VH-VL binders against PRELI domain-containing protein 2 (PRELID2). Designs and how they scored, part 19

Target 1, 189 residues: PRELI domain-containing protein 2 (PRELID2), of Homo sapiens (Human) (q8n945)
Amino acid sequence: MGVSVDVHQVYKYPFEQVVASFLRKYPNPMDKNVISVKIMEEKRDESTGVIYRKRIAICQNVVPEILRKSLSTLVILCWKKVSILKVPNIQLEEESWLNPRERNMAIRSHCLTWTQYASMKEESVFRESMENPNWTEFIQRGRISITGVGFLNCVLETFASTFLRQGAQKGIRIMEMLLKEQCGAPLAE
Short names: E, the ipSAE of ESMFold2; O, the ipSAE of OpenDDE; V2, 0.75 times the mean of E and O plus 0.25 times the DockQ between their complexes.

## First folded at step 11 (VH-VL; framework fv_siltartoxatug)

Design g3 (from d6 with heavy chain S58Y; at its last look DockQ between E and O 0.03; V2 from the best seeds 0.00; counts 0 for: pae O 4.9 > 2, placed apart)
Fold by OpenDDE, look of step 11:
Structure g3 (fold): chain C 189 residues (1-189), chain A 121 residues (1-121), chain B 107 residues (1-107)
Amino acid sequence: as target 1 above (189 residues)
Amino acid sequence: QVQLQESGAGLVKPSETLSLTCGVAGGSFSGYYWSWIRQPPGKGLEWIGEIYHSGSTYYNPSLKSRVTISVDTSKSQFSLKLSSVTAADTAVYYCARGLRYYDFSDAFDIWGQGTLVTVSS
Amino acid sequence: DIQMTQSPSILSASVGDRVTITCRASQSISSWLAWYQQKPGKAPTLVIYKASSLESGVPSRFSGTESGTEFTLTISSLQPDDFATYYCQQYDSYPLTFGQGTKLEIK
């Protein structure tokens, strides 16, 4: 069983500025859950100009906190019995392909933690907006597949859906803040 | 190899407008931020502002009211206008290239040779 | 604005010396710090980017370090070609700002 969430956002800033903000998005005081981000690999294709980057993000495990706010006491108690879910941090891997010539960037992210219980993947793209060449379109699709938890599957799916959506919205807010701080007011229509 | 070259009048009268152009040759104009930086004789460097090929600009607040930077992508050129000049605007003016989304080119990796602009009656 | 304070303003040294120039930011700039070398009558040239990354073509005797808001440029063994004025520059936030410069002169 799996849950998917689609996000579409338009930033009223040029592609280069949006990408710059994205690459500097974390760590950020607006999201203290992101502890660290490390570049593991970077390659530039001289023929195409595409820049590949692999990063690992260490994030605080906020799942217990979210569950405490949204779930019944019974579910919380059941959660507490699953020791493997009580890890302090989770790891996310991000791969990006930046094409400055075509002014687009593809991003793939997945969780490296709890892979035996769940698979979380996100695919995103930044590209020049068709509406305005000075704007940047962001499209993201997230999917969480839950496995091996039996009767908790439904609860976890609901959680996953909320998690994906809230995470996406938070990311967008951070981006908007960074863009405003670094680049000023958004471009007029 | 990519080369930048400043051009424009080297002498400007007080209260007039300083006007310079930077020509980019030997590489892509797109995908970079282009800045103007000046250096008064015997002094340090001051960032004036930047532009990229789409026309988006950011200016140093200290000069914002007097500065206009424009771009001509068809000619791979960008220009600087500084109005109401005084003796304090006498400086060597540099154009420079920077990347804002690459770790290895976030700084100014290519500079023009600079052009002296003297404000005098 | 973020102020960049360099020290010393003037540094006298001899060929072969190990020299260090310091730049302090008035606030956090992460690692978005560059070092430039400028010789008389010439444009600045990029030496270090992202606090510690050596620009292509720059000799390995140059290095950069960071600690909080303090950044250093080190030349392990000074060569005649290294005598120049050096500038730090932050590109964390607008407006971009430079240090006041350090003139490295021959003793």
Scores: ipSAE 0.026, ipTM 0.577, lowest interface PAE 4.9, mean pLDDT 87
Fold by ESMFold2, look of step 11:
Structure g3 (fold): chain C 189 residues (1-189), chain A 121 residues (1-121), chain B 107 residues (1-107)
Amino acid sequence: as target 1 above (189 residues)
Amino acid sequence: QVQLQESGAGLVKPSETLSLTCGVAGGSFSGYYWSWIRQPPGKGLEWIGEIYHSGSTYYNPSLKSRVTISVDTSKSQFSLKLSSVTAADTAVYYCARGLRYYDFSDAFDIWGQGTLVTVSS
Amino acid sequence: DIQMTQSPSILSASVGDRVTITCRASQSISSWLAWYQQKPGKAPTLVIYKASSLESGVPSRFSGTESGTEFTLTISSLQPDDFATYYCQQYDSYPLTFGQGTKLEIK
């Protein structure tokens, strides 16, 4: 069973500015859940100009807090029953492909924590807007399947979809703050 | 030109395990999701599951208790094992590549030629 | 599971015709829809991805559109090479699912 979450945002800034802000995004005080980010690998393809990067992000595990604040009895009972959900931090692997020639950037993420219980992947693309080359389109999709919890899988999948939407919205706010600092007010039209 | 080639036994006895391997040649193995898809003779297509080059898997729930997909990145290959087969598992089995990283995964731009696996005594 | 329903199941047409094949999803799948062409004894080949993006090497007479949960594959001027079975496939949510197919045959 799976749940899909789509996010679409247009940053009214050129691709190069958006990428520069993205590369500076972590660590950021406005995203307190991201503790650290470490570059594990970086390769440059001379023939295409594509820059590949692999990073590991360490994030606070807010799942127990979110579950604890839920008014749903079933969600609370699931949290108390599954001890692996209580790990202090989660690890996310991020891969990125920056293509300066085509002015796009692709990002893939998946959770390294809980792999025996959940499969979570997130794919994102920044690209020049079709409507205005001074704007950048951001498209993101997350897909989640939780397994090994049995009767609560659907409930936890729904909860995780809300978490992904809220995380994406927080990321967008951070990006807009960084862009405003560096480049001024968003470009009109 | 990237080529996918399925290999494995074409005849499997009921209750035994179907085992197939897909070799990837002429291109990068890393950075893609790889799928198994089957088609019973004269019928439509059924997605079995996928694997990322790092080993993350997603399976069709209808088959999940019987299916294992694995990857060997050093050999640029991935495999399918389907246990406890019956005549209903007779099909052409395809391996397929998901779209490149900036087009979002899980549409399939390259397919193997397919291999028929028959479940019979 | 998201059901993908194709219409019609069989479509008879002549070379030069404009043909339309429809695929309806049982729930919203955004634009995460692909179209495949399959000839007898061959593997499927990708025609359209993300509802309307033409795969490289596919003739421009093929196009895809969407409206709500309905998706359409159009061939503007049918050629002999286009007689085949066509499948839609959603890739919004697991499990990935295909339509039952539309056989496009010569009249």
Scores: ipSAE 0.603, ipTM 0.825, lowest interface PAE 1.7, mean pLDDT 84
ESMFold2 (binder alone), look of step 11: mean pLDDT 91; pTM 0.946

Design g4 (from f4 with heavy chain D103S, light chain K50D; at its last look DockQ between E and O 0.12; V2 from the best seeds 0.00; counts 0 for: pae O 8.5 > 2, placed apart)
Fold by OpenDDE, look of step 11:
Structure g4 (fold): chain C 189 residues (1-189), chain A 121 residues (1-121), chain B 107 residues (1-107)
Amino acid sequence: as target 1 above (189 residues)
Amino acid sequence: QVQLQESGAGLVKPSETLSLTCGVAGGSFSGYYWSWIRQPPGKGLEWIGEIYHSGSTDYNPSLKSRVTISVDTSKSQFSLKLSSVTAADTAVYYCARGLRYYSFSDAFDIWGQGTLVTVSS
Amino acid sequence: DIQMTQSPSILSASVGDRVTITCRASQSISSWLAWYQQKPGKAPTLVIYDASSLESGVPSRFSGTESGTEFTLTISSLQPDDFATYYCQQYDSYPLTFGQGTKLEIK
């Protein structure tokens, strides 16, 4: 069983500004769930200018709290028996490939936590807008596959769907805020 | 059209080091992960390891202690060294391109033709 | 490591048949699965990536589906050129791993 979410956003800002804001997006007071972000690896090709970066984000595990509000007592009791789900934090890995020359950036993210129960993947791209070269198009697809939880699958799928949608929207809002603060008003058409 | 070509000795003695090179032509070397994959005669495929054009590597744990993959971006080449070979290392060795940058996939869209390496006394 | 189990190991079919090959992952791999076709003496060629995306140049009679940890490759109507060995491969986690292969042969 899996849930997928597609996101398409146009930022009316140049590619370089959008990417800069993205790379500084976390930590952010607007999203206290993100505790820390650490760059694990960064490589640059001198010939092409492509920059590869690997980052690990640590986020608060809010799943137990959400489940406690939505599940029956029996389900909660079962949940408590699954120690692995009670971890305080969730780790996300992000890989990015930035091409300044071509003005595009590819991003792949996945969850390193609870891999035996769920797989969360996100694929994103920033690129120059075809409509306006001073605008930046953002396309993202997120997917969560849930396995091995039996009767909890339905509940977790609902949670996953909400999580992906809300997360995407929150991310966009944060980006818009940062861009406005750092770069001023969006560029007119 | 991007093409990959394996080169190196097709015969290696036991306990020696297998050495292969993959040349990339007709396209960009940067922005991709490059892998070595092998296939013993009549058997399935085994991923050996990969390297990014920047030199970042990841190896199959089953071979990690014996495997070294390197890259020469200036020549659009990457190489494989497998030490302490035995008959079990006899296989067709493929180099392949992994799509990480453009397609968000680690699927291998381009392969070399493969080169047979036989370990024999 | 993530184990990929294909079934069947050998599949005999005739031209025009609809055939399905299955690959099961030992754990969740999301949609990070590829299918390859390999003919004797040749390198594998990519057929499907991301579980259901058809590689450029591959005939539309090929398709891929996913359900949890189960993935299928379907050929809607077999052509003579389709008889080969097929492999699934996961790229969810390292090390990358392949299925053991399915030989599709002429009945």
Scores: ipSAE 0.012, ipTM 0.581, lowest interface PAE 8.5, mean pLDDT 87
Fold by ESMFold2, look of step 11:
Structure g4 (fold): chain C 189 residues (1-189), chain A 121 residues (1-121), chain B 107 residues (1-107)
Amino acid sequence: as target 1 above (189 residues)
Amino acid sequence: QVQLQESGAGLVKPSETLSLTCGVAGGSFSGYYWSWIRQPPGKGLEWIGEIYHSGSTDYNPSLKSRVTISVDTSKSQFSLKLSSVTAADTAVYYCARGLRYYSFSDAFDIWGQGTLVTVSS
Amino acid sequence: DIQMTQSPSILSASVGDRVTITCRASQSISSWLAWYQQKPGKAPTLVIYDASSLESGVPSRFSGTESGTEFTLTISSLQPDDFATYYCQQYDSYPLTFGQGTKLEIK
């Protein structure tokens, strides 16, 4: 009933540089699907130094276009009958916990759109690489559980897996671009 | 510091609903995934499902038709209901907290003490 | 479901021994594997996450390694407190699944 995809990337840059670039990721001309990002809440735990942030991102809904490009008559007919899939944009809630002392950062995202029909969530962690303390390990996992839309579950799960992988790969390319612009070529051993 | 405590009836009749509550003390409730895990006597561990403080859930497909996990953020509690129980549901039931800062939330760093629930006539 | 198969089921050893416990996944799970220690009548406690990373407060005599779908928990010099049942758990895919356990007991 669910689909998942995970990503493991090592950025050859120190944790502080990677996090700084991550926090500047929006807006970015290469990521046209992200329309806006607003910071809703920020708190610092004085005892641990952990910084919590909550942000809301508005993204363009690409589901209708992807479904229209399908050659399956059944998928096209089902899409035309389900108006809930035609909303113009999608809202994502992002929470993050940055721990400068331990040099890690956890990020969680949840889709606020379609919550009656789907649970879409993403978890990411940045942490110091065990291979090289001047490198940053990035792990990310996206999960989608689709319920309450009946027969379309299979169709939406197929779309969701490609969407999750495409989003992860796009995010990695944006990060590499930002790191090169701000910090130069990847750190070599 | 952070402590999890299961509570609920230890004896449940067949076909009825098993109900448990996990109270979270000594730490924050929000921002974590919370899970139920069970262990039949003399057997291994089985993950039942998880919930986020927003109410979003994911369940083990083998139990999904009978399981409801819910949350009461104002009380720092989450609960398990398992319907239509049989003797096969006799187990020690644990609540557990997922990791947050340094790994995915599906490894569990804090566990409750566990409570035995017996299903019998 | 991803099946996690532990071996051996029972391991007898003496204090000071180097012991290894193996867990095999039925398919690739990348590094998303945890090890837990459980003593009788107690809840499990996390020992290793991400296949090889020690949880805070766990003694350095514990270590984890991976090769393909095989994962190994090693205790380099067994202490009296280490006699327990050990479980592996994958968190690559739902449902989360545990190995059947390895009981480490006094020889």
Scores: ipSAE 0.401, ipTM 0.768, lowest interface PAE 3.4, mean pLDDT 83
ESMFold2 (binder alone), look of step 11: mean pLDDT 93; pTM 0.955

Design g5 (at its last look DockQ between E and O 0.02; V2 from the best seeds 0.00; counts 0 for: pae E 18.6 > 2, placed apart)
Fold by ESMFold2, look of step 11:
Structure g5 (fold): chain C 189 residues (1-189), chain A 120 residues (1-120), chain B 107 residues (1-107)
Amino acid sequence: as target 1 above (189 residues)
Amino acid sequence: QVQLQESGAGLVKPSETLSLTCGVAGGSFSGYYWSWIRQPPGKGLEWIGEIYHSGSTDYNPSLKSRVTISVDTSKSQFSLKLSSVTAADTAVYYCARGRYYDFSDAFDIWGQGTLVTVSS
Amino acid sequence: DIQMTQSPSILSASVGDRVTITCRASQSISSWLAWYQQKPGKAPTLVIYKASSLESGVPSRFSGTESGTEFTLTISSLQPDDFATYYCQQYDSYPLTFGQGTKLEIK
């Protein structure tokens, strides 16, 4: 089984500005959990102009702290039974397809850590807003499924969905900071 | 069923690098913590460091400047390098598995140990 | 670093005795404490994990208890096979640390 989290956000900045800020997003002082990001592969399709990139991010593992901050006794007992979650860092693979001509960007990411017991995947799109061509729409769906811990899978998946939502909210705050730094005030209607 | 076996040179000269490999047989390599622990003759146990199959490491701060632990998941092996050794590094070196059940870096499986002597 | 202090260093006892070995942590480690048995020339073996849980295959005469930062390994009726050195180890925080050891010897 699994849990999905959907996010929809409109940035009141043109596509090019939003993408430039996204590509500069990490490492960032506001998100110390992302330790490093390295570009592993980059290709440009000359016929379409689409730019593909593969990146590996190393992030601090905050799952133990999130579970410990829960007031639920059941969550604390689950934490004590899942020792694999105590690894200090996790690795994420990110792939992106930037299409400057069509003014859209697709992003996929998934967790390389814990693949024996869990699957964490994220798909995102940036595109020009239908409402205002000077604005950019951001659509994201995160999915997590946990196996191999038996009767606790559903409980852990519920708390993982909270993690995905909190991560998305932090990402949006970082983007708004970078956009203000680079581009000034949001564009009016 | 799971077995760990240390291998490497038993004699190392001062200032050189101690190098050991631990082979893992009869079980899953992935999803565990893999540690090196040493015991000087007639003395207690000292944790050196550990590595997860992804390459994430944690080292004892007392040794961190001299220690490298690495994995080869395709061979189910992990390795220890300890640089600039002195006679104080003479010990039996154990590799050990941290059991992932029960939130545990308790070491449920140990190798037999290999004595490494540092002498001129 | 969390220091683990064992007491006593040496314990002399006879077959059939009830023996206790203590281990004190320099700060709270919750229940993240293991006990190991080591016989001469051999690797340590896990006896107790999570302060009080008996490892599979370990005789039921072994037990562990905790009170605050003090942890106790008890052997309720000492057998000839139990003469060894015992170590405690915390696994709450890095670096992982061991006690100095308690040698349990025949009287």
Scores: ipSAE 0.000, ipTM 0.437, lowest interface PAE 18.6, mean pLDDT 79
Fold by OpenDDE, look of step 11:
Structure g5 (fold): chain C 189 residues (1-189), chain A 120 residues (1-120), chain B 107 residues (1-107)
Amino acid sequence: as target 1 above (189 residues)
Amino acid sequence: QVQLQESGAGLVKPSETLSLTCGVAGGSFSGYYWSWIRQPPGKGLEWIGEIYHSGSTDYNPSLKSRVTISVDTSKSQFSLKLSSVTAADTAVYYCARGRYYDFSDAFDIWGQGTLVTVSS
Amino acid sequence: DIQMTQSPSILSASVGDRVTITCRASQSISSWLAWYQQKPGKAPTLVIYKASSLESGVPSRFSGTESGTEFTLTISSLQPDDFATYYCQQYDSYPLTFGQGTKLEIK
């Protein structure tokens, strides 16, 4: 059992501006669920110029809120018996490979929390648009695989779907806001 | 200069488990993806699988049921286990570093390779 | 799986020749194609990445081109050190796959 989400967005801003905004995206008042983001590692490959960065994001656990809105009372009661799901926060690890020379950046994220129940992975890339080199294309693929945990499957599936969908949309909105704020109006064709 | 070195038994009996380790020296272990690739004598290359320093793995579906790749970041090494080997698994086994670009990897650094022969 | 088909399987040429090796993907792989050189008893070495980018340290006589799902590796003027087996490899999608190889031998 799994949920997947694909995102394709074009930002009408140069690659460098988009990347700069991305790196400053969180924490942000537009998404209060992201509590903190810490850089754990940063290295530059001298041969390729690629900059590797590892960050850990601490996010508020919103599962209880999602469950209250979408699940039956029985499922909620069952969930309450699973202590491990009641953690206040979840942790996401993000790795990025920024290539200034080629003007692209690859990103891979995964959840460090609840790994025994689900595997959440997200891959994305920023690159120059083929339509306009002054525009930046963003492609994201998110997938959450849920293990056979019985009654928790519905809970995790609901969470996964909501998390991926809302997260993607919020991310785009935040990026658009930041770009507008920092760089002004989008570039025309 | 980054160097990769394979180590492990070069002879394995049928039905047993092939076990190799790749040590990484002279560079960063984090930030790259690490693959096992094999080459039967006189034949082409086959990608076995890869592992990220975080422990996430991807395997070739043709070998997935028999392959386990693990990592020890503290030692800058990763390992390959291939179970239930047959003569068809006789090959030179390479470890390689993959550069991650847009969901993909090109292998810019290779180990010297180690021959593993499956024989009774 | 994405199949990579190389041609020719064997290529005989002389020093100074211009040679081209072709690799065709069974489906679109964008530009996520690498070329490797392998000499007998040695590990492969990266020559080209992203279809046309020359790996650091590789002589400029090597070049790569792409057209749709067809990719080419060209050596403008063969040197003695260039006789080897060459492999293309796609890294667009998992599983990663290689071409069957092209043995470039001396005529």
Scores: ipSAE 0.024, ipTM 0.660, lowest interface PAE 3.9, mean pLDDT 88
ESMFold2 (binder alone), look of step 11: mean pLDDT 93; pTM 0.952

Design g6 (from f4 with heavy chain S56Y; at its last look DockQ between E and O 0.03; V2 from the best seeds 0.00; counts 0 for: pae O 8.4 > 2, placed apart)
Fold by OpenDDE, look of step 11:
Structure g6 (fold): chain C 189 residues (1-189), chain A 121 residues (1-121), chain B 107 residues (1-107)
Amino acid sequence: as target 1 above (189 residues)
Amino acid sequence: QVQLQESGAGLVKPSETLSLTCGVAGGSFSGYYWSWIRQPPGKGLEWIGEIYHSGYTDYNPSLKSRVTISVDTSKSQFSLKLSSVTAADTAVYYCARGLRYYDFSDAFDIWGQGTLVTVSS
Amino acid sequence: DIQMTQSPSILSASVGDRVTITCRASQSISSWLAWYQQKPGKAPTLVIYKASSLESGVPSRFSGTESGTEFTLTISSLQPDDFATYYCQQYDSYPLTFGQGTKLEIK
C-alpha cells in the first residue's frame, strides 16, 4: 500500500538561479536533518550537453520523533519493536539530469534504507515556466509504499502522506529563502 | 558571437578608486556568471570576483574589503570598483564569462581584450 | 585557498616536440581544472576544461590528464602557434585560483 503526493511550485527566478540554489540546498542550518551530501558520480554528455549527477544524502532518522508527536502510544510501541527502523541515519540517493541548453532538470530520488519495509521515491522536474520564461516551474511526485505492517498500514500511510507533504513544503521554503538571500526579490510578471 | 569589452580610466592615483565596466554584446547576458580577473605586468592571473545578472556576487577574500562588482542587466554590463588603490593594483584587468550549473563556476570560455590600469601619482 | 603549482615555470622546446606541463593542486579539486593559453598582449584563451575536455576549436594535439591532485597539459607535436604562456585554474571552490604559469618558449 502506498501514498503519493504531488507538489507544484513556481519560483519567480530564472532557471539557472533556481538550479544553483537547489544544488546548494543541503546541508543547511534550516534543515539539520540532512547531515551530508556527497557526489558519487558525474557525467556530461558532450552531444546533448546533459549533465548527470548522482548524490547520496545522509539524513537523521527523525521518524521515531515524529511518530512520538503525532501517533498514539500503541503505534509508537509497535514501531519500537522493529529494530531496523531504529537506525540513526537514513540514506537517500539522488540522480539528476541537467540540460542547460533546454533549461530543464529531471531528478529522481529514493531511499536506500528500510527497503524491505518501505519504499520512498520522488520524481521531480525543474523547467522554465510557460507563464514567464524568467520563472521556474517545479513539479514533484513523491510516493511511499509501506509493506508488512498489517493493521498499522492505514496509520502509517497517513503519516507518510503528511511526511511527504511537509517535507516538500519545507524544501520549498528553504529554496525560497535561499533564492531571496542570493538573488534578491522575486522577478515580477 | 559573444564579445566582451572593458572600458574605464587607464590611470588612477594612489588611494583613489579604480572603476571599470564590461560590456557584453552578441549574446545573452542572463544565465552566466561574469568575472573580473587581473594580471599585473609580467605576472600571473588573479580572480577578483564574479556577479550574476541578479546581482549576486562572490569576491576573492584578498580583495573583498575593497571590491564592489555591480551589474546593469538593461545594458548587459557589469562593473568593477576597487577602492584605495596602490601600485600593487597596477594590472591588466579582464572581464570574462563563466558558467555556473552547480555551486561552482565553470571555466572562463570568453574573455575581454583586457584594459591596463596603472596606479601612479 | 587552493594553491595551484605549475611546473616548470619556463619550458624551452622546438617545433615538433612533445611537451608536458604539470599543475598540482594543494588539495583535491576533483576534475574542476581548466587550462588556458595566453600570448603576449592578448587575453587568455580556454584550451581544456574539466581536466581533459578539449574546448571547441582547439587543435587535437592538446590534451589534458588528471591523477589525483596532479594535472597535465600535453602538446603532442608543438607548432609555432603554440609558444605562449599556459595557466591552470581550479574552479572546485572559491576563491578561484590560477597556477603561476608556464612560459613555453622556442629553444
Scores: ipSAE 0.012, ipTM 0.598, lowest interface PAE 8.4, mean pLDDT 87
Fold by ESMFold2, look of step 11:
Structure g6 (fold): chain C 189 residues (1-189), chain A 121 residues (1-121), chain B 107 residues (1-107)
Amino acid sequence: as target 1 above (189 residues)
Amino acid sequence: QVQLQESGAGLVKPSETLSLTCGVAGGSFSGYYWSWIRQPPGKGLEWIGEIYHSGYTDYNPSLKSRVTISVDTSKSQFSLKLSSVTAADTAVYYCARGLRYYDFSDAFDIWGQGTLVTVSS
Amino acid sequence: DIQMTQSPSILSASVGDRVTITCRASQSISSWLAWYQQKPGKAPTLVIYKASSLESGVPSRFSGTESGTEFTLTISSLQPDDFATYYCQQYDSYPLTFGQGTKLEIK
């Protein structure tokens, strides 16, 4: 059983600026949930120009906090019964493929924590906007499946999807701030 | 061009374990999700599960308690084990490749030719 | 699980006809839908992904559209090679699920 979360954003900045800002996003003091980011692998394909990077991010585990702040009796009972979800940090694997020639970038992320109980995946693409080549389209899809809690899986998936969407919106706000600071006002149509 | 080939026993006894291997030739193994999908004779398609080249898996919940998918990147192979089989598991089994990284995954652009596995006692 | 319902189950048509096959999802799946063609004794082959994107090497007479939770595969001028069974598949959320199939056969 699973849920999905879609996010679409158009940044009114050229692809190169958006990607540069994205790659500088971690660590960022406004994104307190990201503790550290480490580049594990980087490869450049000379024939295509594609740059592959693999990163490991360590994030603060806010799942228990979100569950504890809920007034829903069902959510509170789930939180109290699932001690395994109380690990201090979660580990995310992020891979990226940057294609400067085609002016696109793809990112895949997997949650490496709790894999016996949950699958959390995210795919993102940055690409030149069809409407304006000086703009960048961002498309993101997150897919979440929690299987270790029986009939409560659907409830926990709903709350996890809310967290994922809110995290994506925070990431967009950070990106807009970095772009404006470094590149000035957004480009007009 | 990339080619996928299923191999394994075509006849399995009830209660035993079905075991298949998919070999990947003529292209990159890394950077893709790899799936097992089955089709009972004369019927539709059922997704069994997938594995990423790093070993990350997802399974159909209806089969999860009986399914193990694994990968051997050094051989460009991934495998399926389905335990405690019954006649209901008789099907053609396909391995399939998910779309490349900038097309969003889990549509399947390359399929093996399929292998019939019969569960019979 | 997201149920995918195809119609019709069997479609009889002649070479040159314009044909449509529909697939309805039991809930929103955005544009995360693929169409496959399968001939007897053969594996499925990808025709359309992301609801409307044509797979490489597929003739331009094939097209896909979406409206809400309803998706259509259209063949604008049916060719002899197009007689097959067609499946839709959602890939919005796990588990991945297929429609029950539409057999397109010669009249």
Scores: ipSAE 0.709, ipTM 0.858, lowest interface PAE 1.1, mean pLDDT 85
ESMFold2 (binder alone), look of step 11: mean pLDDT 92; pTM 0.947

